# Ledger of designs, part 54: miniprotein binders against q56419

Target 1, 326 residues: q56419
Amino acid sequence: MEGRTLEEVQEEVFKRHGVLVPKKELEDLAKALEEAGLLLTEKVEARLKEEEEKLKRERPMRLAGLSYPEGEREARAFLEAFRASYPGEGEEARVLLMPHLEPSRVPEVYGAALAALEKTPPPERIYLVGVAHRPLKEKAAALPVPFQTPFGPALPDLPALQALDALLPFELFNTPLAFREEHSLELPLFFLKGRFPEARVLPLLVARRSPELGEALKVVLRDFPGLLVLAVDLSHVGPRFGDTPLTRTLAEEARRRDLGFLERLAEGEPEAALAFLGANPTRIDGVEVVASLLPLLRERKGKVLAHRLDLEAPTLSAVGAGTLVL

## First folded at step 4 (miniprotein)

Design v1_34
Fold by ESMFold2-Fast, scan of step 4:
Structure v1_34 (fold): chain B 326 residues (1-326), chain A 108 residues (1-108)
Amino acid sequence: as target 1 above (326 residues)
Amino acid sequence: GDLIERLEELAEEVIRYLKEHGEEDLARYIEELIKWIIEALKSGDTEEAIIILTFLAEYVAEVLHRLGAPEELVKKVFELIKEVAEALGMSPEQIEEIEREFREAIER
């Protein structure tokens, strides 16, 4: 509606300043603004292409100096503080469910994960499955490059990633830019790399339920055994997530749903865990991950080590976090 | 005990004041936050209540200042917040910080 816009602008200037600006001048200004907008769009596209090219070589840290320290010594002290926040000994894990929200919000929950990692034999590789917070071209994706951490680069397990790609009905390495800003991988990886510095990583994102991913992973894990890590948060409640303001009753319901979900996973009953969530499965961000990985979770019994509901008082909202070993 | 009874009484006074000044939604939110604090005082599970109290102190100070609340009401709220903070196990340093933030909010 460019013609209307120019006429309205001309009329407004005349009313306010008594000056009639010729339409040709307004058209020239509009064209110059469009050209400036096109140049800005081209600059943004060029920057995105540059970032995508960088992601073919490595995935840089994005949260260093914000969610964790940049320096190795400071990062080690930071890890030790989280471990110290959990009074338990942990349990050995074949499968570890841990959170990916800001660690300082739930230090005991990350401490429980660290305790489990201390009891777990060092794996040759870690299958790190997070939640896509940006659209993926397919149901799932991976990025086969070193991920930088304060403890050095977490190297990709290229043979295992290629074996996985070969078994999937879609290209696994389909959305590199989705990994540019992805805390569901970066935050758990900080802790995993700190504990298992020699382990290679398969960094995986799930956007939508992919049973084919779970079936393929079951096959790949047979030939390339490793630790499976589900990096997922639990309940999302309150106005920040499109819900009513948090009350004590709603907080208790969220804790009950989180614990009921985790306890059913601990019994080796992931279908029962999904069913327990009822009509509101989207209230827990791990639903699509758990639903994708069913073949890897069935008949594996374990223990819930920690659970917390992190309260954001200003918005009367909360996010649940837990540590589960299977 | 006595502290919980006094908190309930002052909460009713603040809620009434807010409703009289057209802030019914704010009154509802403050009521829910106070219920959380009361339950924490009864159970001894204080971690979330400390977060709630810190937010509530700043929020109530801002609202009371905006509405031009009577000085005597503001003083009662300030004193009770300090007592609740002590009962929740907050350190002298944390309490001093809440006092400073409350004072700045009622003057800004």
Scores: ipSAE 0.005, ipTM 0.378, lowest interface PAE 9.8, mean pLDDT 85

Design v1_35
Fold by ESMFold2-Fast, scan of step 4:
Structure v1_35 (fold): chain B 326 residues (1-326), chain A 108 residues (1-108)
Amino acid sequence: as target 1 above (326 residues)
Amino acid sequence: GDLIERLEELAEEVIRYLKEHGEEDLARYIEELIKWIIEALKSGDTEEAILLLTFLAEYVAEVLHRLGAPEELVKKVFELIKEVAEALGMSPEQIEEIEREFREAIER
């Protein structure tokens, strides 16, 4: 548990089991394990080393059987059910913004993303940019290995990844363990692989704004064209995120900020989208990704296909999710 | 039935119980949620009202379970929520989902 914060553990338990474990209870458990001499033992260190070695070959599924079905037939039916949940036709995407929260919470939003993918010509590769939920050694990272899915492995685009690495002022493949459990890549990838089974992937994580990443990606995309996917969630409000319990005023503020952000991106004005949020008081986690990818988002006009504020009754909290095509 | 009157009955039952058990802040929060639902209905935003009612149902189930509420109160609250959901035009499938979520929350 050395590499995981209490907030990350609490979030994962809530996402997997729908139960918010109070932070105090997690702290008491961590303290009990520490007092038993278990949290920072040689056994934990050996396990992490073994997992890092495995990640040099492949990235296994972590959420199969929890967030999506493990079997290919069941996974296909599951994906088609999400598409059916969105009544619209979608629009062609050169850039797609989609969520990474638990899909069952916002099925119409994932359905809108699937509708856009149906209108989009199959790309040779997908630049999948998620949000790091664990510390990275650098501002951004990638993992150049096959990612397992129920539809078969999503293969890395090694030439494009190497071209990107060569243009960056830091080592791109710097934190393999950050990819061991990363739902901001795994959940969007399930849908992307289901729709584009032949596409190779560049799995990218952003921890802090990296303008150099966006500049390098603009160069790489010219030589290695593909679909850019921003896998980000929007507002995070309520006690789970440090706010008071969800009220009408807080929910309206979250929706206003989510939609204002997305609509400015749809106008091809990503700097205006960031300025609109100011200090980001509702904690839109896409801010660091958008700020990193400015050169790829400028002057690209598009459309917001869907937006939902998912209400979490047990935590009196809410998380915004949206689908935007550019 | 009168949908707003059903929501007011729900508020009276739950808020009274919470106040009797020293949960003034929770009582105020539920009152705010119910006022939000009523305002959505008055503005013609039925989709918002449905979303908020589902949120309210899950929250009330969790609160009643946590406080060990009497079975009779739990049943009454659930029936009031069901009547409001039906009046809002929620499908039988959606109402069955609320019933399942309510029971699961109480069994937690």
Scores: ipSAE 0.026, ipTM 0.564, lowest interface PAE 6.9, mean pLDDT 85

Design v1_36
Fold by ESMFold2-Fast, scan of step 4:
Structure v1_36 (fold): chain B 326 residues (1-326), chain A 108 residues (1-108)
Amino acid sequence: as target 1 above (326 residues)
Amino acid sequence: GDLIERLEELAEEVIRYLKEHGEEDLARYIEELIKWIIEALKSGDTEEAILALTFLAEYVAEVLHRLGAPEELVKKVFELIKEVAEALGMSPEQIEEIEREFREAIER
């Protein structure tokens, strides 16, 4: 811990501006800054309480006009363009792994997900599991309110959410503010709602591995069957993520790790998929999601439909994205 | 053959310039990017070569400009990158994107 004395502040001002500021003036300034800090803290706290109260009623769109069109007609055309980006046919999904990074960066990967949804019978509900990009009070959380989309609100499956909450050793509805700005739910939801407009949704975030979540979901899915969606990105490499600049070797390693991870999941071996990553260190934000959902992924075979390593040249960085059907 | 030989010559010139300016780590990074392009070209992996070339275009232009490299060296790098892009069969749109990124990096 460190702090600066008034004498040190006085000396810095003298060195930079050639002015010796009286101690009394510095004391008054320090007092005013401290009082302003307290006022700013109170204002921030009041704003957060207001936003938390709003989230008790609905979750508004945050990325409309940025990552997808806000108008329904334009959004429909946008979605169809992504489907057209993938030349293959999909496979029926009971479990779908899809990305949550900016869709325009990997259109063929989102197109593969849409192809899989096209082959999938309309579910009554979607268990949408994303990654918490903000701290949660517990290992996982849900927000039981309508999520706005250009295709209308995605309505929560309240009976299924309450059944899930009852089975967990912690309060499921524990961190509403974590959902205020959460692209790992909002971006996949755009595609899911566009394809299945009548499906109810369980919007779930995982911050840390929660085996109890996976066990509870296994029970709830028997009584409330639906589509399980893991909205996860794959390797994160480069300076934008605190790593060294991307090289050919790092890009090849990222692709190898992404595909090795996905192929092991496709064999119904999620523990092997996690062990593979442990032997080959990388940043996959879905690790905690997969580790939480082990009971739902074991013995379930499927197919990798698409994979891309999206290269961001200006930042010398890359993010992996894939579509997996189980 | 000719194109690969010219890439190797450019690598040596850029690496020498960077090392002379105390940028040993940057020199290694540029060397790795050029090796990536050359190996992709030798294996016929056009998509991989295009991705590596895009990284090289962005990074080398920005770094050389930041270090105040001679205009002749910067132009030589740009012309060779464009020539490699054309040899890889990149679309006019992709080549124009490389030109845009190069100009933006120089202006930064």
Scores: ipSAE 0.000, ipTM 0.314, lowest interface PAE 12.7, mean pLDDT 83

Design v1_37
Fold by ESMFold2-Fast, scan of step 4:
Structure v1_37 (fold): chain B 326 residues (1-326), chain A 108 residues (1-108)
Amino acid sequence: as target 1 above (326 residues)
Amino acid sequence: GDLIERLEELAEEVIRYLKEHGEEDLARYIEELIKWIIEALKSGDTEEAILMLTFLAEYVAEVLHRLGAPEELVKKVFELIKEVAEALGMSPEQIEEIEREFREAIER
């Protein structure tokens, strides 16, 4: 009831409901609600602290049995099915851009990523850069714990993470709770761990563009070489994202912007890719990741292996997904 | 051709029902989706036609379910969609998915 006197509350209730509530009853109710609110806040805070403590030890699977099979044997068959959905041979990757959209929606796009990984020598570590779907205390964050998968835990590269933290102007391990439920890391990691079971991982989230992250990563990659993975989705259009229902024109705009963005990245021109999008009217979420990682993407040529616009009929919306090797 | 005639018949059934129930905006939107499929077919883009037919089928099932359409109409619309899907060369698995969605809508 911030900004309201008891007299104002009495007047409002009378105007809306025709009931005059005695001042003492409002005072008693306000005290009870305040006390309950304080107790609920304390309880919620204690629960969040408990969850945060659990995340200091490991990051459990959240999407097993939903987005991918829980059992190792079933998970391997699932990966093989995705690879089979892409008819191409793939290309070797030093940098891989892949989606984090629900895999079953764009199986050919994930299949293209798997094809690229088949042509790629096993890395000692994977720099897995996803998009934060929950607020971070800083522009970027990492969680230095094992991430559970059906193929066993993906172990963190602690020396590389510590080297990265030392170079940044902010605390890298700043928001553990943001990693509790984060599909932009969990879904790509399922595929990466299945293909490279021995690789250690740097699980990174970007919330806002951080040029300092890209500069620091360029330095760390010299001492700790590995595969850079940008786990990003492309255009987001339709009512679910604030637009009108999907039309042919909107779908064509989304595809044009997705492909123009990816093709410029494939030419080693990440600044041109960002400039091409302008104000980002179709909401490519990879923009903040690409803008953060410019030093790692410049002058690196490659190939777009796949692109799909996934259509969501219930929401009359669409999400773009692509696979790019650099 | 025959495919376009079947799509036009599908359009007539769904749009007539929507207009009879005061859903003029939904009717116009469904008409636009069907036009998109027809234009893809005329340009020889069968993959786009299949993608948009799947989108249309899912959306029509949702709309008819939301409006409480009679079971007989839902079945008729599904049979028309199935005929278009078969003529486009959609796989038995793709057609079965559409059938499952319409069966769910009827029972909900």
Scores: ipSAE 0.528, ipTM 0.823, lowest interface PAE 2.1, mean pLDDT 89

Design v1_38
Fold by ESMFold2-Fast, scan of step 4:
Structure v1_38 (fold): chain B 326 residues (1-326), chain A 108 residues (1-108)
Amino acid sequence: as target 1 above (326 residues)
Amino acid sequence: GDLIERLEELAEEVIRYLKEHGEEDLARYIEELIKWIIEALKSGDTEEAILILYFLAEYVAEVLHRLGAPEELVKKVFELIKEVAEALGMSPEQIEEIEREFREAIER
């Protein structure tokens, strides 16, 4: 087929420009295109292998200099500015729901989370559960390596991670590349590490509903007590998310949906929270996380500290964010 | 339509800049990658083009930085990459990743 393709190209050039391009020049071009394709494949494959090897040792910062400052001193000032943006006092958290949306868009929501962390005794470890934005080989995954932050590395709780892995019907340490570019872990971790610099971390991603994860975590938390953090965003509405342009009515519906969901979680009724979303049209980011962690959320009463529907005017879109303590 | 025309015009400007700085082979390579992106925008088959755009963004940023390209050219490239990413149907998170990679390459 290639021979026919080259002959057709030669004929077309001759018809259009009255010049017979030598077949060797067309063959050289085809070879250059093939070589470019092979080089692209080789470079992509080499980059993925390099990144996977790095992830066996540590998870480097990806959003430093973009979403938060790279230097420790500047990062501390940044953290204090977010705390100052929330005019309330926090409450002690056994479970904290916080966003992973770009912090500068909802500073008062992250400030509320910081306020809650100020009232919370330093945990020995943090179970940080985010949302997978890339495919996982299993329904959930973890990466058992230090995560770099401006405040130093957040060290993995290897004994607790190993205990969790042993209780699951799948390998927990699957899909390390899914952690390479994962803001649902990196952004909350920045705030958590700044407040609890000595706490070890279990960095967990949920891609799909995993009841077995919640059951296993309930067992592990008994032997390895710690702070459970659900790093989830709420409503996603508008064209940026493949939806209708935002109107005042749709924004109010999104706010009611977010608050109804959070309020039911605050009553210790996570099944009712999920049912509420099913009865109301929704695109809530954290539904699979909540559905996976039901055993840890039942009968835990708490309080919604903050909620914001962040409006992105250029795209007529919005993302909901909230802070809930249980 | 308009996006493809603007992409072709900026591509010609970048390729001319590379050739003027003795990078004939790099110019040829970048030209072929851009043709892949254009084909994907025309066909709507975007899966491979998304991967190519990640590579192209990183590679172009690195090369332009090393050659000391004018700030105005770099800014044009950055803005067009974002528009192309949107046209390919990339998620907001994927677009933020491309922006970050481009910025990191420029700041090296």
Scores: ipSAE 0.000, ipTM 0.105, lowest interface PAE 24.2, mean pLDDT 82

Design v1_39
Fold by ESMFold2-Fast, scan of step 4:
Structure v1_39 (fold): chain B 326 residues (1-326), chain A 108 residues (1-108)
Amino acid sequence: as target 1 above (326 residues)
Amino acid sequence: GDLIERLEELAEEVIRYLKEHGEEDLARYIEELIKWIIEALKSGDTEEAILILWFLAEYVAEVLHRLGAPEELVKKVFELIKEVAEALGMSPEQIEEIEREFREAIER
């Protein structure tokens, strides 16, 4: 309605439907629509404020009963089934790259991550770095509250989070609402909490590359050692992501880019991994996380344990997933 | 007869039908999907073959139905998809799901 006169609206209705609507009826309708719009906006704002206030106390489960079982017993059996889906043995990780897409789509890849966690000594804390799927006020953010899981709440490492906040040129706790429905943290956390129930967590989201985050984390990790987890998906190809329907050539290109990226990270060459992707034509979402964490990834050699390009038939699209230990 | 030979024969028939109806881009895409499944079958990558078969089933069903293809051609496609799914060792549940999606697409 903004920018259009009631007379222009009346004329358009007449031209399209051959009906002349009296001006008063159009005025009454416009007023009712405007009032409904204001009420919807007011209700949305009230709901968001309520949700933001709740997030100051805890982060509830959003995907329980959907992506993983709600009950602890069922959740444990579910986790062990994923481990069983990977036939290999893991390797000890100081840094773990794992996916955050729907686990049932790539069970062997999550199984590889679980295998690595089995070989890893229980950390006192986990630096869980995911990808923001909603805008952040700054390049990165954290939420310093317990995250609920079927295995009990994953408690925040408040001293380590405060130390990190103090070193950053921006407020770390800047966008609580971005954590309300964030699967890049919730899905990896399910597996991490199941394996390391006593570990505290630093739940971090990256929206845009932040070299200052990597520099600050390098300092914090010296005083607060722990497991660094990069929860990132790899290539995103097909119509769901703006491409033509998936072809064998596009799928082969996605696999080549995923593996080339992971292999260079495994050689301790994160700058080479980023350079290999160039303009990132297959949309690996880990690029911003890797670019932010360069000081933590350089000269750290490791191994790619698993990779899969998950083919999504309903959308003729695909998403890459991998497990890398460093 | 070889299952791969049957896939190639049906592919030629479907591609020819699409080209005769001015759908050269669709014919190319279907040809690529069929080549992909044949390559997966030859390499023994059963999981990939199953997923590409699912892509093929949905896409071919919708396209042939939209173009008003003869019922006998549609039936040949459906029967071959089922036979390939069985040969790939798909579970009865997975086969039922593909069949359901193929029937749903063809009803539209």
Scores: ipSAE 0.006, ipTM 0.431, lowest interface PAE 9.7, mean pLDDT 84

Design v1_4
Fold by ESMFold2-Fast, scan of step 4:
Structure v1_4 (fold): chain B 326 residues (1-326), chain A 108 residues (1-108)
Amino acid sequence: as target 1 above (326 residues)
Amino acid sequence: GDLIERLEELAEEVIRYLKEHGEEDLARYIELLIKWIIEALKSGDTEEAILILTFLAEYVAEVLHRLGAPEELVKKVFELIKEVAEALGMSPEQIEEIEREFREAIER
């Protein structure tokens, strides 16, 4: 049904973004959009096409000055502060699972990822797999352009991306606009580029389960060795995500669910990790990523370095975040 | 019984004030929070009730401050919340935190 009430819109915005927008502001916005004729028009369509063309050259920073500092010196100090927030030692990673949640919410989890990167030999390339927060034309997509960071541009590994594209039954470079604003790539990339400034990157988004992506990546990784990074968040619970308010019991269940998932991945049992989630009511972000990458995760033992369930008291909600090395 | 009665009294005081000042959306949201506290209490989930009450207290203090509510209303709402918090077994430290939020609401 098309006809959502303003109260329903207000509740959905609160559940998804943790912001209570007064009804009058929503009414004023709707009126302004109608009066201005800012509905999907030829002008809006032309602008979207122009933005798509710009993305053929580079992907600019969107979260600089918001989630991380714009300047290189300030960005380096910021990164070192995150590393210092984790008191443990890292482990060498061939596969790294790290979050894409706002870093300031879970600094010790990003610190654990940085600790692992310190123990990891510099890779020639990083396979950075995030989750699509906007629709893709296909199950997965990549954008073969430089991604700007405060540490300089993260350059695409064009030969490896082309090899991957050739092995897939769909066009890999299918939805450039999905990359215009994508924190599941931008936030992990900030940390990865800061640690490995010379590494090329394969920026990949998964929208739906793609076993063919995992099989193709297994072949490409043999010919183009590199670090595989799964940029995924864990449990999403509470009203911000369409759930009931967070209780101590629900928080403990979410923590147990996150750790059970991560520990099964650490044992090299990704199918068991997915089956474990199927038996639980709360979903983990990144299930489609893990399901797509099964061939790369099987029989690969590792260690959970950190886990936090970040509580958002104002919204009675929580998001799980973890760092796993394989 | 007594706890639910105190929560219903809290709802009536805050919701009446909000509706009288044109804040129907805020009133609806407060209604939902109080409903969820009551549902948690009826199901025996005291921990859930405490979490929601803590958020409700913080949110109500901020809203009443923003609207310039009379000091007497702010004090009455705090006393209702304090009574519910004490009955739920909240610590003196947790109650003092709530009191600080309401004190800030009346100190303009």
Scores: ipSAE 0.000, ipTM 0.189, lowest interface PAE 15.7, mean pLDDT 82

Design v1_40
Fold by ESMFold2-Fast, scan of step 4:
Structure v1_40 (fold): chain B 326 residues (1-326), chain A 108 residues (1-108)
Amino acid sequence: as target 1 above (326 residues)
Amino acid sequence: GDLIERLEELAEEVIRYLKEHGEEDLARYIEELIKWIIEALKSGDTEEAILILEFLAEYVAEVLHRLGAPEELVKKVFELIKEVAEALGMSPEQIEEIEREFREAIER
C-alpha cells in the first residue's frame, strides 16, 4: 500500500541500468507517468462507451466454451446430458423458476427445468427475468437486442418490450452495460433457446423491488402471452457471502429457508413466501424478483421438482438451487 | 461401525498434523465436518454423507497442499477417504475427481 519514494525509484533504476538519474529528472518522469495514467483511465472509459454502443446492437456470448460448448452439436449433447441427470418426468409450466448458477454444479436441478420445458407447449415468447449483478440506473432494465447462443440468436420481442416500456414510469432500456456479462440471463437462455428455438425473448433484470414492473407485465402478458421464467438462485451462505464457514446448522437453515420459500410459492402464496424468509431476505437473490412479480404469482399452484444446496469447498460456502413449476 | 472407524482414523491423522502446525481453528473445523458425516451415517442418510465427504475431501486436499504436507500423509489421507467413498457406493467418476484433487496436493 505504501507508494514508492524518489529514492526508491532512483535505486531501482541504478540496479537495473547502472545509471544514477538526478532527482530533478525523476521528478519529471514521475509527472509524465501520472499524466500517462490519466490518459489510460480516459481510454478505459472510451472503451466502456464503445462496448455500450455495441450492446445496443447485439449481446455476445461470454460463457461459451466455459459454462457450455460453443458448437451447436456439442451444445445439444450437453443439454441432453443435463436432462438425463433428472430421473423424473416434468410438469407443464406456465411459470418456471430455475437457477442461474454454473449448471455443472447442480445438473439435476437444470435437468428438472428441462423436464418441465419438455411438457410445456412451445411459447411464442419467453419473459426471462434475472437478477442484476451490476448496478442499474433504475429498479429494472431490459436490452432489446439479439442474444447470441450456440443454437442461434435469441431474438428480442420488440413489440412486447415496447409495450412494457410504455407502461413503466422509468426508461426500461436504461443500463445496456449491465447485460454484458450477466450470467442470470445467459445461462438460463442457453437451456431455453435449446428447447424453444423459435421463441422470442424479453430479457429483464431486476435490481430492486419494482411493483410497477409486475403490474405492467400483467397487462403486457394479456396482449402478448408467453412463458414466464424466473432465473434466480436461493440461499447464499458462507464466507463468500459475508458469513462464517459452512456448518451443518447453516446448511440445515439454508435448506429449510429454500424449501419453505418454494413450497409457499407452489401454494400460490408469494406474500407468505416473502414473509417466511423473515429478517434475512437478501440471502436469497430471488426475493426482489418475486416481490416485483407478485401479481403474476398469486393463486398459481404448482410443484417443486428439485432442490439442491451446492457446496463450494474452496470458499467454504454454499448456494441453493431449485426448480419450481407454477 | 467400519466406516465410522475409518472416518475417526481420518480425523486423527488430519487433526494431529494441523495441530502440530498451529492450525487449531482449522483442526476444529475439519473435526466438525467429519462429525457431520458420521452423524449422517448414523441417521442412515447416505446421500448427505456422500455430499459432505466430497466437500471435506476437496477442502482437505487444498489445506494439505497449502501447508506443504508430506507426500506420505497426503497418500494416507486419500486412501482413507477412498475406502470410505467406495464403501458408500460413490461412482468411479466421483472417486476419480477426489484422486485428482489429492494428486494436485502432492505436486509441487
Scores: ipSAE 0.520, ipTM 0.833, lowest interface PAE 2.2, mean pLDDT 86

Design v1_41
Fold by ESMFold2-Fast, scan of step 4:
Structure v1_41 (fold): chain B 326 residues (1-326), chain A 108 residues (1-108)
Amino acid sequence: as target 1 above (326 residues)
Amino acid sequence: GDLIERLEELAEEVIRYLKEHGEEDLARYIEELIKWIIEALKSGDTEEAILILDFLAEYVAEVLHRLGAPEELVKKVFELIKEVAEALGMSPEQIEEIEREFREAIER
């Protein structure tokens, strides 16, 4: 970035990708690069502190115009196209497992999630549990502010968040900056807000296994009933993830591992699902989320609606995605 | 059956050429990708195979060009890739894109 103007960067992106990226997106990207710690200076620390203060007011869209349309009309058409990509009917969900990778890569899987949401009575609140892609001060965190979407702001359920915070042995609102750039919440939230515009949200991130989170959530859900959403991706295989190039055998192993995991969850046996992955599981970042939420997943039977192992041809790598209703 | 048999025969020829030119690991890897495509042709479950074919076409073209492979071998590979793309259900527009990528890899 050093030595280039923001206008020059915007022009280069337009020339190469045919997209005019809003200046705000480029400014936000520059701040994210500073946040990544490329230079640890007093100026960077001051800017990070200022960004943290902004997050106390609201969480702006980061992926609008990139992963989903910024305008409400275009966003609605986008949602309808994803629903149309899944040929089946959904099932009512009390717990929904859905992916958080780039939606265009697995449209049928997101379509299955949308089908399930169509069969689900509108919840008063959604417990949206994603995976922390940045370090958290504690095992889990939440951000109690409105999250902007093309369908309007997703409002936080402050009473439920406070009830959860009171039951945990750590501060729930401990790492605001981790939420600034977090696709595991933003991408599922786009779909959830589109289907349930009136629902309030508890945006939760899990970094490490937290049984106390699952226990606390079980208590809070009794007083504040709602839809539990686990926003997790499945197998990660290939050189992009530090592994060997993808082969047919490795892809079939990844699909078998993903489906075996999901099918055991569908039988209400989450401990068996974790055990099935074995000593050398494919890297599934959602394992820590599932392990944290065991009390909420036991003895809940459901169905796997969709699964796909998405191939990245240039890197010979793949990421698994699935939709599970419990 | 005819297309699959021809694909297996050409695959064997390409793999032999690669092994003879010191690319044993690459030959093994390409053989595995071709098996994936063959299974898709047999089952009709083609979505992933289309992505694999796109990658394989460009990659094989680059490798054969780098090794100085005979023009006749390169031409056989190019023609069979188009037939496999059609069998996988790719549109004329998608097939033209694969053809373009293959030609660009050969020209460098």
Scores: ipSAE 0.009, ipTM 0.383, lowest interface PAE 9.3, mean pLDDT 84

